# Ledger of designs, part 36: VHH binders against F-box only protein 17 (Fbxo17)

Target 1, 286 residues: F-box only protein 17 (Fbxo17), of Mus musculus (Mouse) (q9qzm8)
Amino acid sequence: MGARPSRRQMTEARRLALTKLPPELLVQVLSHVPPRALVTRCRPVCRAWRDLVDGPSIWLLQLARDRSAEGRALYALAQRCPADADADADADGNRHDEFPFCALARFCLRAPFGRNLIHNSCGEQGFRGWEVEHGGNGWAVEKNLTLVPGAPSQTCFVTSFEWCSKRQLVDLVKEGVWQELLDSGQIEICIADWWGARENCGCIYRLRVRLLDEYENEVVKFSASPNPVLQWTERSCRQVSHVFTNFGKGIRYVSFEQYGRDTRSWVGHYGALVTHSSVRVRIRLS
Key: E = the ipSAE of ESMFold2; O = the ipSAE of OpenDDE; V2 = 0.75 times the mean of E and O plus 0.25 times the DockQ between their complexes.

## First folded at step 13 (VHH; framework vhh_lunsekimig_d3)

Design k05 (from u06 with D30S; at its last fold request DockQ between E and O 0.93; V2 from the best seeds 0.87)
Fold by ESMFold2, fold request of step 14:
Structure k05 (fold): chain B 286 residues (1-286), chain A 121 residues (1-121)
Amino acid sequence: as target 1 above (286 residues)
Amino acid sequence: EVQLVESGGGVVQPGGSLRLSCAASGFTFSDYTLYWYRQAAGIERELIASINSGGSTNYIDSVKGRFTISRDNSENTMYLQMNSLRAEDTGLYYCAAEFTPEEWKGMKDYWGQGTLVTVSS
């Protein structure tokens, strides 16, 4: 009794009904579509829709809906974003992929504010995303013996009887924080790390976080060098944190560099442990 | 060539004192965290004292109050003053300096060859 339109047929009919709207109304309608659906479903409909999704207006309307103090500050900066900025180009002008996005589109798709920009922060994917240098018996990944608050996985990286080192390079521009936003003087970069050792073991832990320009030259640095811990008796890891502010123009990368070892030279993994590393970006209000 | 050379070891009776020295060449101590390690017979070497570039010190419990680590950056030398020595303090004493490279990789310690301390009666 009466065929029900397929999902494909209903999507096609909806696209046809909207095709005849004036561009200014179509922009308003499309601005209510989630960013991924705009790119994957709306953009292919026709040239007019593609041009709107590739332009800034839809994305500005989406950003304008956050009426909090943070959202209004971001919107003011987004209005000043150059319309022809190439969000996909690297420092040498090379393209990263064939799919063009304006800077505002990448921001909306990546949603870099409010999430951790460090990937594989707890070792739940082994060493994926990390550059590592093994000392002694090297790094290992182990389950946490005690809960680390807020960690997305209860695993950690543990070190050995010689220095173990690892680093992740975060490309803020590729994560959606366009260069003019970084240069605005209104961005804070918040970093944190959790570290400790096995029960009744000692450790030496070092953290170095550097903000780099597009040529990977160091512009600012934060270092944490706590005194060696000779006997770990605490029920939880310790947190180190820092907020970079007023770091000037030209920042593109965060180099998050971690180091650890033991104090007793025991074969195996009895050195510092590290987990729940984070890099977060937020807009400064005052 | 980076080199650390310990000196001042020897034989001493219980309750006695010794002062160990660690002289550096090929680099300057001033920005380095420095360490003394001890290796007793039958065990691996262990950290017993540290001093950072700001002068903050740390000691294992068994030497706290008896040993004092210090540094003289103008002489490029680190010291360990060892008082009230006990038989369990017998062992090889190594100095070490923590090298933090400009690049993210290459973190290591520079080590001396060790100086022997024997506490016997």
Scores: ipSAE 0.804, ipTM 0.934, lowest interface PAE 0.7, mean pLDDT 88
Fold by OpenDDE, fold request of step 14:
Structure k05 (fold): chain B 286 residues (1-286), chain A 121 residues (1-121)
Amino acid sequence: as target 1 above (286 residues)
Amino acid sequence: EVQLVESGGGVVQPGGSLRLSCAASGFTFSDYTLYWYRQAAGIERELIASINSGGSTNYIDSVKGRFTISRDNSENTMYLQMNSLRAEDTGLYYCAAEFTPEEWKGMKDYWGQGTLVTVSS
């Protein structure tokens, strides 16, 4: 009874057989492999496979498979993407070591379109990913007073009797939106935030979202300044939203900034509640 | 330096009227959201009225229909017209301006020193 080669040996033999394929055919075959598997399983196989995965060819083929209007628009822009991985070198020549991949690979791996680029948007992980300035008794994380539709967690950040501030700086390029894509004029940045007050204590809520260049200079700004919610108003979760369109060239970051306080100067956390913040990128069809 | 100076406080009988003023200096008055707060004895300071840069106003329920917040940008002055005053309106009244910093941190209010309003028979 001949020992059935172990599943590992069969996978290794198959891998070895694939390494004998011409590069052009190998690119075709590898283009059918999911992005994560390309990086985690295919790239480590050999130097030749690594070079193919690090190059744009596989990723272009993957992008070409999306025949939607958005996919076609993206593919057209992707074809113009500079092949040089060095384009993501900061002016200081520091290769952001985190992604040795071409811009297209990063895009495919991170899948930024439609994804919420805000991390820990509901505070389920405390203040992870947020820069925080505490006023009064500071920020806290609590359970939502009311159900927030579509929120990944039913938690919220709560402010105190003095102004509390928090920010998340989203690096759009790091999230997979390469610079030339951002500069194409076809990208929209959609932002949203949910906020509310306690019934027994009013609040003041402010939202500021700034698009920043690579030097963190403000290029364009959205500000929401709703009227204060005063005491004994109905518990309602409110939403603020905005879409940045035609924001020009040179955008790199989204600074998502939230501010809140109470209206009664009460010790504790009776100020504005904020949750389910979102920054999403989409492509506009010309 | 940002300065807010309240005036117009005093003693008034129930049902009487007062007009408070807040003179502002040291900042672009027209761009700021402004507030009136009050603090009764033994109670925390409470927001009673707001007016934004666009002139939109908001009031707590207890002062609605009696108090009117307004601003004169040409004079850098905010007003609070108080009619039909009640004993419960007694307190220190503070003018505040909401300061939005250039950076994401440093949000704060500028405060006046307050003016005393006493409603007594």
Scores: ipSAE 0.895, ipTM 0.974, lowest interface PAE 0.4, mean pLDDT 91
ESMFold2, look of step 13: ipSAE 0.777; ipTM 0.926
ESMFold2 (binder alone), look of step 13: mean pLDDT 81; pTM 0.798
OpenDDE, look of step 13: ipSAE 0.859; ipTM 0.959
ESMFold2, fold request of step 14: ipSAE 0.774, 0.782; ipTM 0.924, 0.926
ESMFold2 (binder alone), fold request of step 14: mean pLDDT 80, 81, 80; pTM 0.796, 0.794, 0.793
OpenDDE, fold request of step 14: ipSAE 0.893, 0.894; ipTM 0.973, 0.974

Design k06 (from u06 with T33A T100N; at its last look DockQ between E and O 0.92; V2 from the best seeds 0.83)
Fold by OpenDDE, look of step 13:
Structure k06 (fold): chain B 286 residues (1-286), chain A 121 residues (1-121)
Amino acid sequence: as target 1 above (286 residues)
Amino acid sequence: EVQLVESGGGVVQPGGSLRLSCAASGFTFDDYALYWYRQAAGIERELIASINSGGSTNYIDSVKGRFTISRDNSENTMYLQMNSLRAEDTGLYYCAAEFNPEEWKGMKDYWGQGTLVTVSS
């Protein structure tokens, strides 16, 4: 009765067999491994595998598999991506990058396209991820008064009787959108915000979204200044949306800024409700 | 220094009319949303009328059809025409200009000192 080699021995034998493959074939094989598994399982195998995972070749092959129009457009841009991961070295040489991966690896791992890049958009985690300025009694988090369609949580941020402000600064490059991709002119940044008032108290709501360069200088901005919602108006959630197109080169950050207050100067949290904020990146088909 | 100065308040009989003015100095409010608030005795201040930079106006229901907010950017002055005044319209009327700072922090309203409107028989 021949001892069936243990699953560990089979995996080790398979690993050993794969290490004997020419690098070109190994790249082909590894390109079929999911991004997270490449980093967590393949990269630690040996130095040769690490070097392949850290390089652009595997990731380019992964991107090439998307035969959609968007995938083809992305692949074309990816082919022009510089191989040097060092582009995010701060001027002070501090590699703050958590992962020494190439830009394409970061893109594949973070999958930024279509993902909401706003964190804690509904306040389910309190104010985590938000910079907050409190007016009056400050911001609060509450349950939605009405169902907000598509929201990941039925919670909202609520303002007070004085202007409350909050901001989230989205680093597009950290989210996986490499700089040359941003600068390609083929990227669109889609923003949306849901807001409303209480039935018994009106509100003023403002949205400002700024695209910023690496130095946090404003390059382009969108501002929404809807009319105040007055008392006893419809409880319906309102949406503000905008798409940044052709925003030029050098964009790095999205500053998502929300403002609100009530119209009745009531103690408490009777001001504008905001929720389900989103920043999404997509590729425009030429 | 940014200043808003209200004027035009006074004592009127029910059914009377007043025109309030809010003169701005120290800044141009061309791009600012402007507001009229009022505060009755023992009640919190309430927004009663707004005009945005584009000239779009909004009113609370109690003043609709009676009050008209307008702005003259050339004179840097906002107005509130008040017709068919009622006893319930009595209060201190404040003009406000929304200040939108360059930075994300520091959103505020500039306020006037208020002008008193008294509607009494």
Scores: ipSAE 0.868, ipTM 0.962, lowest interface PAE 0.4, mean pLDDT 91
Fold by ESMFold2, look of step 13:
Structure k06 (fold): chain B 286 residues (1-286), chain A 121 residues (1-121)
Amino acid sequence: as target 1 above (286 residues)
Amino acid sequence: EVQLVESGGGVVQPGGSLRLSCAASGFTFDDYALYWYRQAAGIERELIASINSGGSTNYIDSVKGRFTISRDNSENTMYLQMNSLRAEDTGLYYCAAEFNPEEWKGMKDYWGQGTLVTVSS
């Protein structure tokens, strides 16, 4: 009764036994390994494993497992993904989270579809991730008085008696949406925001969302400029939403820009409230 | 240099009428949201009427049916027609235009200097 092998010893033995598999079966086996482990543990095993992880087949198998209408549409686009996408590699390996020449691997590692690409969307981390310009007494963060549907935190940003502005720049390529996918004509960029005011207070709210090229030049814009609310009587908030479609080639960034103030110049935080800001990407279904 | 100049203020009897004008120089009103604010003694300045670039208007309850905001983009001028004036309408009236800069920073309003309206017998 010898000592049982350690987890490391069992991992080594299993890797060596797996090197005898035909490539078709090895691809199937490796396709069940989580993306980070494929990059950090499987890729270094040998050249054959490296070539499989650096190629598209393992990643296509992972994408194919989503049998929803959205998953099938993505899979069709992924099958056309260039095998030799030009991506810079870190020569020293300082970034083990991405493969420089396989866009499908980056997509699987980052998982950009189905999540909000805006960080700190409700102010739960203060102003982290936001560029801010304070007017009057500036932006503040407060608890929501009423539940905001689907918000990851029941907090909001609130404005003051002069214009408060804030902005977040989303790099879609860095989030894993490779450029050819963005250029495919089948991607929609969905944005939303929730806004309101304190009960019995007025506010002015503005939203500007811009799609930018790689040089940060504006290509497409959406603006929401509702009439000032002179008396807010609801204990709920309003949603603004927009879907960018047919935006052409060359888009890389989303600039999400929010603005608010009050209507009565009251010292303090009596201006527009904003929360649950979102940027999501999806495949057009038809 | 951007400038807004109000005119048309003065002294008027209760029940009377007055028309305020706001003329812009250094920019054109075309795509701007435009505002009238009122500041009575001891009260902070309050938005009383707005008109957006498409001509949609909004008013506080105390002036609805008595005041009318309008714009003439060809004359680069905004107006406030004030009818059935009351003593509580006394105050400084400011025009403002909402400036939306190209970059995300620098959102502000352009303000006039104000024109005094006094409603007294």
Scores: ipSAE 0.740, ipTM 0.912, lowest interface PAE 0.8, mean pLDDT 86
ESMFold2 (binder alone), look of step 13: mean pLDDT 80; pTM 0.785

## First folded at step 14 (VHH; framework vhh_lunsekimig_d3)

Design m01 (from u06 with T100Y; at its last look DockQ between E and O 0.89; V2 from the best seeds 0.82)
Fold by ESMFold2, look of step 14:
Structure m01 (fold): chain B 286 residues (1-286), chain A 121 residues (1-121)
Amino acid sequence: as target 1 above (286 residues)
Amino acid sequence: EVQLVESGGGVVQPGGSLRLSCAASGFTFDDYTLYWYRQAAGIERELIASINSGGSTNYIDSVKGRFTISRDNSENTMYLQMNSLRAEDTGLYYCAAEFYPEEWKGMKDYWGQGTLVTVSS
């Protein structure tokens, strides 16, 4: 004769039972919840859950589960990370800070390792995310004629008869690579680009990638300035790549700067093409 | 003021030789990539030779083996030695220097006014 709990009542009862656990046990239970669900579903449950999600303990437990060599190295660094949750509110008391969480939470939510931190790397969203300076007839976006290995879209940016320039500024800290991690001496920043031209066209290509401090001053630079290609006879684009290591403390930004033009002054888009630009961060293993 | 001034153009017979010079003022060539372009009648300027700051050179096929680009940074001058000239080599010859700014934008070339080369029987 007893009423059976509804799904809503059983969910509420489980929620209430979990809030009665000591915080140490609740942290262990919640550490098995995916990062987005922790923020969107667990954090609003009650003050105790919010405090745990806003603190470091849950996130440290999640990082500990990666038993690979890379995961263990990261965990050792994460254990040294002093992090406090904070809230950002305006004069009306509204929260506006997209990431009020500790550094470890941001890392887990953004998942920056292995991910390409360049947005719109192939032009599939036009020029979104890029600062652009047009020369001649300007930049255009076109379909690739041949496969570019690993590109998320088979599109490219193409240049014209005067220098076309574009740049993307990557904020590593906002992408989740907290400053102590960047300063650890164990981080590599891997960059790559693919470039080329139409068959039987000439091009000039330049790449400059700079690591900047928080004031956007240059600290480290990589440049690629290949000789002009006076006739493109290859079926595929060429790749350029570089790995920044041992870059010291204080790095915050990567400035990814690309330049191209043609060699024959032809009206239209017959200059260097670029695509599949990338900035990736990884932990260095001895 | 930044200036590039070409000299050495003139009229020669097929098979003849000319030496073009490009002198810079207002800046030094030291770190610049330098170019020779040629503009023939009815055609836009086309890159025919380049030399980078390290001395590496490139040429289009039609001039390779006949033309030699060189630079003398102590004289702030670039040269184009043109041998075995052909009628197709007739045109205005421009020197250019690649301005690669410290800012991400403002990439451009500095251009000379051009010197005329006429290859005529």
Scores: ipSAE 0.800, ipTM 0.933, lowest interface PAE 0.6, mean pLDDT 87
Fold by OpenDDE, look of step 15:
Structure m01 (fold): chain B 286 residues (1-286), chain A 121 residues (1-121)
Amino acid sequence: as target 1 above (286 residues)
Amino acid sequence: EVQLVESGGGVVQPGGSLRLSCAASGFTFDDYTLYWYRQAAGIERELIASINSGGSTNYIDSVKGRFTISRDNSENTMYLQMNSLRAEDTGLYYCAAEFYPEEWKGMKDYWGQGTLVTVSS
């Protein structure tokens, strides 16, 4: 009764068999492996596999499989992506060690298109991921007074009787959108925010979204300054949205900045509520 | 130095009219959203009227149809025309200008010292 080789031995034997494949064929085979598995399971196999995973070839093949109009547009841009992994050196030449992968690998792994790049957008994790300035009694997190459609959590940030400010700085490159892609002129940045007032207290709400370069200099900004919601006005949540198009070259960051206060100077948290903030990137079809 | 100075307050009979002025110095407020607040005795300050840079105005219900906020950018002055004044309109009236800092921190209002409006028979 011949001992059936253990599943581990079969996997090792199969791994060994794959290591004998010509690099070109190996790239074709590995291109069918999901991005996370490529990094977590394939890359550690051997140096040769690591080098293939770290290079652009596998990722280009993966991108080529999307035959949608968007996929084709992206693939065309991806073919022009510099292979040099060194693009992630900060101005000080420090390689951000977190992603030893090429820009295309990062893109495939992070899948930035259509993903909300704002973290903790509803405050379900408190103020994690937000830079916060507190006015009055400061920011608080509360349950939504009304249902916010599509929100991942029914919580909101609430301001006080003095100006409260909060910001999230989104690094687009870190999120997987490589610099040449951003500079292509084919990328759109879609922002949205939900805000409202309490029924018994009015509020002032302001939104400022700035696109910043690698040095955090402002390149372009969007500002929303809705009229104050005065006391005893409708409890309805309102949405602000904007799409940045043709924003030029050199964009690196999105500074998403929210401001709010009440209109009654009441102690506590009676100011503007904000929730379900979003920053999304998409490719524009020419 | 940025300053807002309110004027035009006084004593008036019910049904009377006053015109408040807010003169700005040290800055031009043409791009600013401007506000009138008031504070009655024992009550917190409340926003009663706003005018944005585009001239859009907003009022609390209690002053709608009676008060008119306006701005003259050439004179760097904001106004509040108050008609049909009521006893409940008595209070200290403040003008404010919303200030956006260059950086994301430091959102604030510039405030005047206030002008007293007393509506009494």
Scores: ipSAE 0.846, ipTM 0.952, lowest interface PAE 0.5, mean pLDDT 90
ESMFold2 (binder alone), look of step 14: mean pLDDT 79; pTM 0.782
OpenDDE, look of step 14: ipSAE 0.827; ipTM 0.944
ESMFold2, look of step 15: ipSAE 0.758; ipTM 0.917
ESMFold2 (binder alone), look of step 15: mean pLDDT 79; pTM 0.783

Design m02 (from u06 with S50A; at its last read DockQ between E and O 0.90; V2 from the best seeds 0.86)
Fold by ESMFold2, fold request of step 16:
Structure m02 (fold): chain B 286 residues (1-286), chain A 121 residues (1-121)
Amino acid sequence: as target 1 above (286 residues)
Amino acid sequence: EVQLVESGGGVVQPGGSLRLSCAASGFTFDDYTLYWYRQAAGIERELIAAINSGGSTNYIDSVKGRFTISRDNSENTMYLQMNSLRAEDTGLYYCAAEFTPEEWKGMKDYWGQGTLVTVSS
């Protein structure tokens, strides 16, 4: 019966009403908005909203909602995060991204805990994300003949008759694990890899995972050097894993380095295979 | 200059024995995984025995119980004791040492020039 405001008029009135909320209520409202929407849709609304999204309070409230032991431990550390910490800066202060965000915002946007920080872990995107050195006929990507548990793709990288090497460098700070969090003594860095060989073939497999400082100097190392397998007769790939703990201050990067070759010098791809490589970060509970 | 030199090859009758040696210069064996490879006529080199820095050994089935790989880090030398030799053991025997570089790339083996073993009657 009554006249209704136009869609434009209602949108304007609604926006003005929200911008008049006391800041403490507005921060509560905005803290329930997903991180990407905060940055892409809420931040441009007005200066007050931009200032709240660029500040730490909204992000602290989001972190506080996880009442688990892990969430409470993280929140305690997040409360000590400097508001001016620049997650995008390198050791020299240089920025590397458009639209840089504070450390807590980057953590919430990237959500680094629990996910695999290795990209293209099974070769499903060819060699994208990997630095590669080919030996013999080089690395190739093949479909898995046996199921690899939990792998996002059933593909693998396979090696040849001379050493094949590849590496991925994970920047933990860029993935959202800010430096003070890494330095807290409460972070575990969990790595894993799956390896094997073609049925009735031999292989030699090596894994080296290094924790590096901001200058990319090695601080901590894990190496796996299994005895050569002269004839692979197993129904599934083997897993290697390690958890870095108590690694001290100053760690920024994980260098995940894989190596393989065959044992019979055959032309082609009859060497070690690798797949489902992973780097995961979590809070260690004391 | 890194160098591996094999010695001890020769002609032996079936059922006989030989001991191969591999001496290293330009580096020490201490932390290296070491290998013996064999190249028979018409095929490529095949890994036949390995020994890691901790002394753990591994062999292909055809030489198990007949060949023994060992290392003497104080003499910077690796050995292959070959017993109960057969005609199929004839070939060129290479020693190798696995080099893991400080950088992520450059992984390779150091190779000797090989020593010939001939099993004939």
Scores: ipSAE 0.808, ipTM 0.936, lowest interface PAE 0.6, mean pLDDT 88
Fold by OpenDDE, fold request of step 16:
Structure m02 (fold): chain B 286 residues (1-286), chain A 121 residues (1-121)
Amino acid sequence: as target 1 above (286 residues)
Amino acid sequence: EVQLVESGGGVVQPGGSLRLSCAASGFTFDDYTLYWYRQAAGIERELIAAINSGGSTNYIDSVKGRFTISRDNSENTMYLQMNSLRAEDTGLYYCAAEFTPEEWKGMKDYWGQGTLVTVSS
């Protein structure tokens, strides 16, 4: 009764067999491996595999598999992506390279298209990911008074009797949208925010979203300044949305800035409620 | 220095009228959203009227149809026409201008010192 080689031995034998493949064939095979598995399982196998995973070839093949109009548009832009991973070297040589991967690898791993790039958009994790300035009694996190459709959590941030401000700075490149893709003129940035007032207290709500360059200079902005919601008016949450199109070259960051206060100067948290904030990127078909 | 100065307050009988003015100096409020607040004795300050840079107005229910907020950008002055005044309208009236900073921090209102409106028989 011949000892069935252990699953470990079979995996080692299979790994050894794959290492004998020509690089071109290996790239084809590895292109069918999910992005996370490429990095966590394939990249550590050997130096040759590492080099293939760190290069653009595998990722280009993965992108080529999407035959949708959007996928084709993306693939066309990906073919022009510079291979040099070195573009994110800060001037001081500190490679904050969380991932020594090429831009395409980062894109495939982070999958930024359609993903909400705002973290903790409903406040379910407190103020994690947000910069906050507190007016009055400051910001608080509460349960939604009404159901917000599509929200990942039924929580909201609530303001006080003085202006409260909060911001999240989204690094688009860090989220996987490489600079040349941003500069292509084919990227749209879709923003949305949900806001409301308490039934018994009015509020003032403001939204400002700024697209910033690598130096955090403002290039373009969107501002929403709805009229104050006064007491005993509409109970429903309102949505503000905007799409940035043709915003030019050099965009790096999205500054998502929310402001709110109450209209009654009440002690506590009776000001504007905000939740389910979103920043999403998509490719526009030329 | 940014300054808002309210004027036009006084003592009036019920059913009377007053026109408040808020003159701005040190800045032009053309692009500002402007507000009238009031504070009655023992009560917190409340927003009663707003006018945005586009001229859109909003009122608290208790003053709707009686009060009119307006602005004259050429004079850098905001007004509150108050008709059919009631005893409940008695209080300190404040004008405010909403200031949006260049940076994301520092959102604030510029405030006047207030003008007293007393409605009494």
Scores: ipSAE 0.898, ipTM 0.974, lowest interface PAE 0.4, mean pLDDT 91
ESMFold2, look of step 14: ipSAE 0.792; ipTM 0.929
ESMFold2 (binder alone), look of step 14: mean pLDDT 79; pTM 0.779
OpenDDE, look of step 14: ipSAE 0.838; ipTM 0.948
ESMFold2, fold request of step 16: ipSAE 0.798, 0.794; ipTM 0.933, 0.931
ESMFold2 (binder alone), fold request of step 16: mean pLDDT 79, 79, 79; pTM 0.779, 0.782, 0.781
OpenDDE, fold request of step 16: ipSAE 0.896, 0.898; ipTM 0.973, 0.973
ESMFold2, last read: ipSAE 0.796, 0.788, 0.768; ipTM 0.933, 0.928, 0.921
ESMFold2 (binder alone), last read: mean pLDDT 78, 79, 79; pTM 0.776, 0.783, 0.783
OpenDDE, last read: ipSAE 0.896, 0.898, 0.897; ipTM 0.973, 0.973, 0.973

